# VH-VL binders against q9umr5: the designs that were tried, part 463

Target 1, 268 residues: q9umr5
Amino acid sequence: SYKPVIVVHGLFDSSYSFRHLLEYINETHPGTVVTVLDLFDGRESLRPLWEQVQGFREAVVPIMAKAPQGVHLICYSQGGLVCRALLSVMDDHNVDSFISLSSPQMGQYGDTDYLKWLFPTSMRSNLYRICYSPWGQEFSICNYWHDPHHDDLYLNASSFLALINGERDHPNATVWRKNFLRVGHLVLIGGPDDGVITPWQSSFFGFYDANETVLEMEEQLVYLRDSFGLKTLLARGAIVRCPMAGISHTAWHSNRTLYETCIEPWLS
Short names: E, the ipSAE of ESMFold2; O, the ipSAE of OpenDDE; V2, 0.75 times the mean of E and O plus 0.25 times the DockQ between their complexes.

## First folded at step 22 (VH-VL)

Design ki3 (framework fv_nofazinlimab; at its last look DockQ between E and O 0.69; V2 from the best seeds 0.82)
Fold by OpenDDE, look of step 22:
Structure ki3 (fold): chain C 268 residues (1-268), chain A 122 residues (1-122), chain B 112 residues (1-112)
Amino acid sequence: as target 1 above (268 residues)
Amino acid sequence: QVQLVQSGAEVKKPGSSVKVSCKASGYTFSSYAISWVRQAPGQGLEYLGYIIPIFGAANYNDKFKGRVTITADKSTSTAYMELSSLRSEDTAVYYCARVDFDEYGSYGMDVWGQGTMVTVSS
Amino acid sequence: DVVMTQSPLSLPVTLGQPASISCRSSQSLVWRDGNTYLYWFQQRPGQSPRRLIYKVSDRDSGVPDRFSGSGSGTDFTLKISRVEAEDVGVYYCMQGTHWPRTFGQGTKLEIK
C-alpha cells in the first residue's frame, strides 16, 4: 500500500484548494490516504508560524503513529515553512518525502501584484519597520520577511525563519538539524512565473544578496555552514530540485503536468 | 496634526455588543498600527489588542479573545473595536492609540484618542 | 503574562522637590534586537494617557527635560528632577517586548 500523504496549505488558503491534487493522487496512487489539514485557514493563517507549527504537529502526530512505514508531506507556499519547522522540532517524525511546493523557503522580499493586494499602500522597502518589531512578528508574513537591505534587523528580529535556518544562534540548533535530517527526500518545487514568491528562487533556497542579486542555494551561508542540514542532504542525494515555468502561484497544486513531473515520483 | 478622534459615549445592556470607532488623521494610516486600551473607573490601564491596518490583521489579549474584534477601514482611516457579551466589568473608558513604526522604532503608543466611555448596566 | 510592578503606588511630593518611580518586570524586557521596549505614560486628571518615555530613556518631543527614564533588564525608574503643579496625575510603565502588552498598576503623584 502507498504511504499516507499529509497536505499543508498556504496563506489565506484551505483544503478546498487541493481538490485537484487529491484527484491526481487518487488516480495515480489509488488507495492512498490523503489528509489535507484544515487548520489555520483563511485569515487564521496570519497567526504566528510557531503557533501554526504546534497546531499542525498535534494533527500529524496521530497520522504518523498509524503509518509506521512513513508518510509524505506536501506543503504549499507558507505551508512549506511550517512543514520545515515541523520536521525540525519533531525528533520522531517518519517523513519519507517532504515536498515543498512553491514555498518561500529562504524568505520573502517582494511587492508583486499579489502582495500589493494584501498591502495596497505598502512598499517592500519600508515593510522592515513593521515586520522587524515585536508587533509585526506576531504575524506569519513577518516571520519570513527577509529584507536583504536590513540583514542585521532580519537576523535579530525574525522569530521564525532566522531560527529554523540556523542563521541566529539558539540552543536547539543542533537538535533541529538532527531532526530535519531524518527526512528521506527534500523535494523543492517552484518556478520563474510564480508571480508571488519573490524571488522565485527562494523556493530553492536561493535569495538576494545586499545588491539584490540572486544567489543559489550553494552560495548561501546556511548551506555553506550546513546550519540546518542542506549541505548534508545534498551530499547524500536527498535534495531534488524541480523547477517549472509557466505556472502561477495559485496553480501549483492544480497542474497535472507539474504533478506528474515533480510530485508523483515521490509518492511511491 | 496627528490625531485620533473616537466615537461618543455608549450605554449598553449586559449581553449586548458595543462598537467604538477611532478616526485617524494627519498621518499615513497604513504605515502604523492602532492599539486599544481600556480603563475601568478609578483603575489602571489594560491592553485589549491591536491591528496593523496594512495587514488587515489584529492580535488580541487572550483575556478578551473571543469577545473582542478589532478591524480597520483603510479607505476611511478608521479603526474599530467591538466588544460582545458585555458585562458590568466591561464598564470603562476605551482608548485607541497609534503604534509608531517610524524610523526611530519606538513602537509605543505615541498618540491617543480622547477616549470613549462605555457603561454596561441593567 | 509579564507582570509590571510599580512602586510606590502613591507619591506625595512637595513642589520643587524631586520624584522617583520604580517599575519592575517579571521578565527581562530586552528584545531580540537588543532594544528594551519599556514605556512611561502620564495621565493627568480627566485626560488621556500621554507617552513620556520610550525605550527606557528616550523622551518624546515636548516632554520637559526634568523627566528622565533609566534602567535595564527588569528594573526601571522614572525621575522628575523638580516636580511642578502640572505633573499631578497617574504614571504608568508599560512593556512592549512581550505579548500581551502589560501595564504597571500606576503611581499617583500628588502635591503635598
Scores: ipSAE 0.911, ipTM 0.952, lowest interface PAE 0.5, mean pLDDT 95
Fold by ESMFold2, look of step 22:
Structure ki3 (fold): chain C 268 residues (1-268), chain A 122 residues (1-122), chain B 112 residues (1-112)
Amino acid sequence: as target 1 above (268 residues)
Amino acid sequence: QVQLVQSGAEVKKPGSSVKVSCKASGYTFSSYAISWVRQAPGQGLEYLGYIIPIFGAANYNDKFKGRVTITADKSTSTAYMELSSLRSEDTAVYYCARVDFDEYGSYGMDVWGQGTMVTVSS
Amino acid sequence: DVVMTQSPLSLPVTLGQPASISCRSSQSLVWRDGNTYLYWFQQRPGQSPRRLIYKVSDRDSGVPDRFSGSGSGTDFTLKISRVEAEDVGVYYCMQGTHWPRTFGQGTKLEIK
């Protein structure tokens, strides 16, 4: 009776990372068909996000076709951006719950824990030089890099995030918004102790202004203009926010309390 | 002075591999990318791929069907290009070149290494 | 792949006279930011390539002002206002807008 679940992994990741999540689903929802997509694993997750979206689209089509009652998406980290783009470009998707598990939905602007020990100064202030070039945009990391101090470069150079957020005019904006709005629920999961997603509120469509003050989702231009349907979804009661403290970036899919609180209720 | 210094010439048999080094000096290695380009005798320039050392991420021309591997060691400011399953048509001078991300937005190979001759013969 | 076509492939020029090299791309080289990432390289005999021009018309430092670039979209030109003996070599255009980066086949400049 349970809808099939499709899992999309994040940067430098693979399907094995979700073994505990699969156990939790099996215990609480016996008989649920869960597919963890093993595309763009490891270093292949650095390929351009539009290339990944195309590949994941091809993988989800037959699963959705076999499940006319709908499917659920659980999409982790970078995978949440892939999934949001899928919802925009697929005019035939039947996703009920889109579960965004600590994903940088408004972008990333921060030194990760891995980067801070390597450099004498913060790299986040300088990374725009690489990312907002034709060379940098050929890597997934740069496709969602969002430097609040170089917003003009972001808007002009972004090949992915500025488009799916409707921050840059393009001929498909109306169709993408219509497609995205067919989702049943958008479940946003994240927390202050993530340590990688920066600001962590990006998982809830929050982001920095030019002064590095975090503006919440409802204060974002993309929300106010309803550019891809976020305001419409919130007004419809379709957005669920499930913040949880104490969880590091690599532990979101292996924490039982997080699963029971934020994921389990949405796996009808 | 910005320099890229490459390893010496190599003579290889078909089916083997070659690994060419490119040591950078005079600039902050992690702030730039390194491209690899080759030139067969009497021929034009052919692009192999590039690496962005700060990400540890490389992009490869599909023409080489996974035979090329590009890596970087930030601690030694050195990039490497390895070409496997060598064939006689891989005989060429192999160049590394720096990709700049300066304020002028040039984004193209502004400094080149001296080249490394790789000869593949029976 | 974007094909870059140079014309002529061989260019004999009298010392002190102008030279002009054409480069045409199979696709527009205008990137999403409005810039055009078209480059010119010079390879003197026995040397590594040297970048002369980036973004169609911007000269690198140390490049003589007798070198100039122009063009837009798919059609580009490198001009040398007065050819000197040191200008002998092969000139390549390259596009940096599309993956993979591609070069023209080269134009060999010779003094008559």
Scores: ipSAE 0.816, ipTM 0.916, lowest interface PAE 0.8, mean pLDDT 91
ESMFold2 (binder alone), look of step 22: mean pLDDT 91; pTM 0.929

Design ki4 (framework fv_nofazinlimab; at its last look DockQ between E and O 0.68; V2 from the best seeds 0.82)
Fold by ESMFold2, look of step 22:
Structure ki4 (fold): chain C 268 residues (1-268), chain A 122 residues (1-122), chain B 112 residues (1-112)
Amino acid sequence: as target 1 above (268 residues)
Amino acid sequence: QVQLVQSGAEVKKPGSSVKVSCKASGGTFSSYAISWVRQAPGQGLEYLGYIIPIFGAANYNDKFKGRVTITADKSTSTAYMELSSLRSEDTAVYYCARVDFDEYGSYGMDVWGQGTMVTVSS
Amino acid sequence: DVVMTQSPLSLPVTLGQPASISCRSSQSLVWRDSNTYLYWFQQRPGQSPRRLIYKVSDRDSGVPDRFSGSGSGTDFTLKISRVEAEDVGVYYCMQGTHWPRTFGQGTKLEIK
């Protein structure tokens, strides 16, 4: 039988958004137990990411306990960062496939349609002043805001992204790396027409340098230093990159071709 | 220069709600946060919560057991604090105060409103 | 919550003499950027609080140089080198490092 699937939603989202994904799984893998976690919905998704990680951890423990053969994670947008942190902090997780569905894995730096919906006036050049403060770090967007023009502020102030990336020293770095490396597969999904994740290559651990030139995953210090296990995972064939053009940010979980190509093969 | 002007004094009965406004003038309202602090007669300062209007998101002191709601209207540069299920011990002056995100990292409450007296009595 | 403890709570001083107010926090106020978000506010009778000092020792614009802040970690001090009549009021320390933000109990400065 198929391993249970746990779904973690993104910013301003809820479990209803995944009804089509649930249909696809039910049709192709009948009998699969799929749980869409109904936590931190809507504006609650602005709560600090560590608070969300704690809440989702409490929700996944009983699901994993009932499935000793393992589970799969499908984590959308901001939810992919929650899931990556879960894999680091849970010393007993049994996740086989971690499917990162258009998640800002190296952070967000964009004056995009999504940010325009939140912030009608242009904000990306000014958000570092808010985000790299104790006040801003109490909100999820700031926990993964990554301003390439203020890298020293990012490295010092980030409560979440710089920590789970191993970009700042902390006492749990070795244990978190060990825990993360227990995942069977890391499936990275995203594409150039997303319209929200900026740069879209953040979904593949790419990101801007100081000139806003995108450096690929293999050019990132976090990869080169193998700070949380990306180089190790790639070397053992555990990273799957599945880019797809023509999909907007809100459509990743409702596209049948994307599901069949990038998701279904990993739902053993 | 930023100024914060609050709504007028209120007299309320126990169990009712109060909504205090805080209108900002000067500066860029979307670029800073608004904090709410209260002071019971003859007592010290107590922090209620804050909002960052650009996110439309607030953070609340759990001490108030979900009775406080903080909102902002960017179009009018006005923040609001609503306290529900009022009790006699909620009698206090309620202040709004700006948190500025400057290059010096000052952040504290550098500009304060004049205060709004809320009296809760039968 | 981080507890902020001020000492003394009542501080009578002679005009022209120095005054010193202590503030102790129940945990370190050093934030991850190495800054310490410790503030001092003055509240004159019948007025809103006024920020005097931010980040332990940085004086706000328009605050007389007779006010100074010092300290580190969990122990902080506000000093007034020569107390003037206009300094009467209640002084509060506040921490901005941890949620929720918390104030000390206040120190009432009085002229003897």
Scores: ipSAE 0.815, ipTM 0.914, lowest interface PAE 0.8, mean pLDDT 91
Fold by OpenDDE, look of step 22:
Structure ki4 (fold): chain C 268 residues (1-268), chain A 122 residues (1-122), chain B 112 residues (1-112)
Amino acid sequence: as target 1 above (268 residues)
Amino acid sequence: QVQLVQSGAEVKKPGSSVKVSCKASGGTFSSYAISWVRQAPGQGLEYLGYIIPIFGAANYNDKFKGRVTITADKSTSTAYMELSSLRSEDTAVYYCARVDFDEYGSYGMDVWGQGTMVTVSS
Amino acid sequence: DVVMTQSPLSLPVTLGQPASISCRSSQSLVWRDSNTYLYWFQQRPGQSPRRLIYKVSDRDSGVPDRFSGSGSGTDFTLKISRVEAEDVGVYYCMQGTHWPRTFGQGTKLEIK
């Protein structure tokens, strides 16, 4: 039998967004128990990410307990960060494949059409004033805002991303790294035509330097320092990178070709 | 200069709801948050919650057990505070105040509305 | 919740004399960015609160220099070098570091 699949949605999403994915899984892996977690939907997805992590943890624990052979996680967009944190705080998770589906793993610093919808006026350059404050950090979108021009503020103010990345020292860094390294495979999915994740390389742990030049995962301090285990995972062949062009952000979970190429191989 | 103008006094029955408005003028509504604070007669200040209009999201003091709803209309630069299941203890002056996200990082309520008296009585 | 404790609660002062109000927090108010989000508000009779001080010691525009804020961590003080008649009112400290935001009980300043 196939291992259970747990799906975690993104910002402003609901379980309905994953109906095609469920169809694909059912067709190619019949009998798979797929659970799309119906937590923090819609506006509730703006709650602090640590709060979300706790909620999702409570939901996945019983699922994992009933699946001693392990489970697969498919985590979309903001959900990918939630899942990474989840795997960091859980010392007894049994996740075989962690599939990060177009997630801003190294944060977000974009002024895309998606952000323009949220922000009528372009505020990319000034959003740090809101996000790197006690007030802004009460919202998920600020928890992974990564302003490359205000690195000091990011490192100090980020309540979530800087911590799970091990970029800011904290007493749980070693344990979180150990926990995260329990994952069998880390499957990173994203692409240049996403239109939301900015830069799109963030889905592969790439990100801007101070000059907004995109550096790859291997050039990032979190990798070089192996702060949460990326270097170790790569060394043991546990990281899979699956870039795909021609897919918009809202289509990652509904593209058959993407599913067959990047997701299906890791559901066995 | 930013000004906050609140709606007028309200008299409500127990169990009903009240919705107070706070209209901002003289600034960019999307560049700051709106906080709500109340003060019972002869008492101190109590923080209810705040909204960041640009996010369209609010954070609440759990003390109110979900009775408070804060919203904002960016098109009219108006914030709203709704309090449901009113009790006599909810009788107070309700204030809105600006939280400015300026380069100085003040983040405090530097501009206040004039206050709205809400009386809950049978 | 962070408890803010002011002292004294009543402060009778002679005109021209200095005044001092203490505010203590149950937890450190130093945030991750190393700033301390402690505020002082003045509320004159029949008026809305007015911010005097932000981030422990920074004065708002229009606030007389006879007002000063100081402190660190969990202990903070508002001082008035020479009390004037217009200073009559209730003063509140507030912390903005932790959620929920919380106020002190207030200190009522009166002229003797």
Scores: ipSAE 0.913, ipTM 0.953, lowest interface PAE 0.5, mean pLDDT 95
ESMFold2 (binder alone), look of step 22: mean pLDDT 90; pTM 0.932
ESMFold2, look of step 23: ipSAE 0.814; ipTM 0.914
ESMFold2 (binder alone), look of step 23: mean pLDDT 90; pTM 0.933
OpenDDE, look of step 23: ipSAE 0.912; ipTM 0.953

Design ki5 (framework fv_nofazinlimab; at its last fold request DockQ between E and O 0.78; V2 from the best seeds 0.86)
Fold by OpenDDE, fold request of step 25:
Structure ki5 (fold): chain C 268 residues (1-268), chain A 122 residues (1-122), chain B 112 residues (1-112)
Amino acid sequence: as target 1 above (268 residues)
Amino acid sequence: QVQLVQSGAEVKKPGSSVKVSCKASGGTFSSYAISWVRQAPGQGLEYLGYIIPIFDATNYNDKFKGRVTITADKSTSTAYMELSSLRSEDTAVYYCARVDFDEYGSYGMDVWGQGTMVTVSS
Amino acid sequence: DVVMTQSPLSLPVTLGQPASISCRSSQSLVWRDGNTYLYWFQQRPGQSPRRLIYKVSDRDSGVPDRFSGSGSGTDFTLKISRVEAEDVGVYYCMQGTHWPRTFGQGTKLEIK
């Protein structure tokens, strides 16, 4: 039998967004128990990410307990960060494949049309003033805002991304790394035509330097220092990168070709 | 110079709801957060919650157990605070105040509305 | 929730004399960025509160220099070097570091 699949949605999403994905999984892997976690839907997805991590943890623990052979995670957009944190804080998770579906794994610093509707009167260059404050950090979107021009503020103010990345020292860094390394495979999915994740390479742990030049995963300090196990995972062949062009952000979970190419191989 | 102008006094019965408005002028509404604070007669200040209009994101004080709803209309630069299931203890002056995300990191409510008296009585 | 405790609650002062108000928090108000988001507000009779001090010791524009804030961690003080008639009112400390935001009980300053 196939391992259960747990799906975690993204910002402003709900379980309904994954109806096509469920169809694809059911068709190609019949009998798979798929659970789309219907937590923190809609505006509730703006809750602090650590709060979300705790909520999702409570939901996945019983599922994992019923699946001693392991489970697969499909985590979309903001959900990818939630899942990475989840795997970091859980010392007993049994995740085989962690599929990060167009997630801002290295953070967000975008001023796309998507962000403009969310931030209609703000420029990304000034968002640090809001996000790196006690008021801003009470919302998920600020928890992974990564301003490359204000690295000091990011490192000091980020309550979430800087911690799970091991960029800011904390007493749980070693344990979180150990926990995260329990994952069988890390499948990174994203693409240049996403239009939301900025830069799109963030889905592959790439990100801007101080000059907004995109550096790849292997050039990132978190990789070089193996702060949360990324280098170790790569070394043992546990990281899969699946870039795909021509897919918009809201279509990653609904594209059949993407599913067959990047998701399906890791559900077996 | 930003100013916050609130709606007028309200008299409500227990169990009903009240919605107070706070209109901002003289600045960029979407660049700030709007907080709501109340003060019962002869009592201190109590923080209800705040909204960051550009995010359309609101954070509430759990003490109010979901009775408070804070919204904002960016097109009119107006924030709203609605309190439901009113009780006599909700009788208070309700204030809106600006949280300014300035370069100095001051944040805390530097501009206040004039206050709105809400009286809850049978 | 963080409890803010002010003392005294009543402060009668002679004109021209100094005044001091204490504010203590139940936990450290130092945020992860190293800043301490402690505020002092003044509320004159019949008026809305007015921010006097932010981040422990920084004065808002227009606030007389006779007002000063100090402290660190969990212990904070507002001082008025020479009390004037216009200083009559209630003073509140507030913490902005932790959610939810919380105020002290208030200190009522009156002229003897």
Scores: ipSAE 0.927, ipTM 0.962, lowest interface PAE 0.5, mean pLDDT 95
Fold by ESMFold2, look of step 23:
Structure ki5 (fold): chain C 268 residues (1-268), chain A 122 residues (1-122), chain B 112 residues (1-112)
Amino acid sequence: as target 1 above (268 residues)
Amino acid sequence: QVQLVQSGAEVKKPGSSVKVSCKASGGTFSSYAISWVRQAPGQGLEYLGYIIPIFDATNYNDKFKGRVTITADKSTSTAYMELSSLRSEDTAVYYCARVDFDEYGSYGMDVWGQGTMVTVSS
Amino acid sequence: DVVMTQSPLSLPVTLGQPASISCRSSQSLVWRDGNTYLYWFQQRPGQSPRRLIYKVSDRDSGVPDRFSGSGSGTDFTLKISRVEAEDVGVYYCMQGTHWPRTFGQGTKLEIK
């Protein structure tokens, strides 16, 4: 039988957005128990990411307990950061496949079509002033905002991303790395036509340097230092990269070709 | 340069709602936050919540969560605070105040509105 | 919630003499960036509050240099080196590090 699947949604999102993904799983893997977590829906997705991690942790515990053979995570957009934090803070997780569906894993720095929808005037170069403050860090967007031109502020102010990346010293860094490394597979999905995740390579642990040159995962300090286990996972063949062009940010969970190519093989 | 001008005094009956406006002039409204603070007659200051208009993101003091709603209209540079299910103890002056995000980390309420008296009585 | 405790609550002062107001927090106000987001506000009779001091000791523009702030961690002080008639009013400390933001009870400064 198939392992249960847990789905975690993104910013300004809800469980309804995954109806097509649920249909695909039901058609290709009949009998799979799929739970789309309906926490922090819509505007509640702006709550601090650690608050969301706590809430999702409480929801996944009973599901994992019923499935000692393991579960899979499919985590979309902002939800991929929630899921990566879950893998770090849960010493008792039994996740086999962590499927990161166009998630800003190394952060976000972009005036994108989605962010233009949120606000009509670009503030990309000035958002660090809001985000790297006690006020801004009380909202999820700022918890993973990563301004490559203000890396010193990012490292000092980030309440979430700098911690789960092991970029800032904290007492749990070793335990979080150990917990994260218990995952069976890390499946990274994204593409150049996403239009929201900026740079889109953030979905593959790539990100800008100070000159806005994209460095791929293997060029990142967090990879080179193996700060939370990326180098170890890659070396054991546990990282799968599945890029796909032609998919916009809101279409990742409703594209059958993407599902069949990048998701289905990992839903054992 | 920034000025905050609030709507006029209100007299309300218990159980009703009140909506106080706070219009900003000068500066870039979407680049800062608007806080709401109240002061009962002869009493101290009490923090209600705030909005960051650029994200349309709000945070509410749990003491008032469920009764307070804070919104902003970026096109008119106006923030609003609505308090529902009014009680006599909600009689207070309600202030809006700007939180500016400068690179020096001043934050905190540097510009205040003139205040709006809300009186709740039968 | 972080409790902010001011002392004294009533402060009669002779004109031209110094005044000192204490503010204590129930938790450290040091934020993860190393800054301490402790504020002092003045509310003159019949007026809105006015920020005097931010980040413990930084004076706002237009605030006289007779006002100074000091402290660290959980204990903070506002000093007025020479009280003038215009200084009458209520003084509040506030913390901006933790949600929700909280104020002290206020200290009413009066000329004797």
Scores: ipSAE 0.855, ipTM 0.926, lowest interface PAE 0.7, mean pLDDT 91
ESMFold2, look of step 22: ipSAE 0.846; ipTM 0.924
ESMFold2 (binder alone), look of step 22: mean pLDDT 90; pTM 0.935
OpenDDE, look of step 22: ipSAE 0.917; ipTM 0.954
ESMFold2 (binder alone), look of step 23: mean pLDDT 90; pTM 0.934
OpenDDE, look of step 23: ipSAE 0.921; ipTM 0.956
ESMFold2, look of step 24: ipSAE 0.844; ipTM 0.922
ESMFold2 (binder alone), look of step 24: mean pLDDT 89; pTM 0.925
OpenDDE, look of step 24: ipSAE 0.915; ipTM 0.953
ESMFold2, fold request of step 25: ipSAE 0.846, 0.815, 0.840; ipTM 0.924, 0.912, 0.922
ESMFold2 (binder alone), fold request of step 25: mean pLDDT 90, 90, 90; pTM 0.934, 0.931, 0.934
OpenDDE, fold request of step 25: ipSAE 0.926, 0.926; ipTM 0.961, 0.962

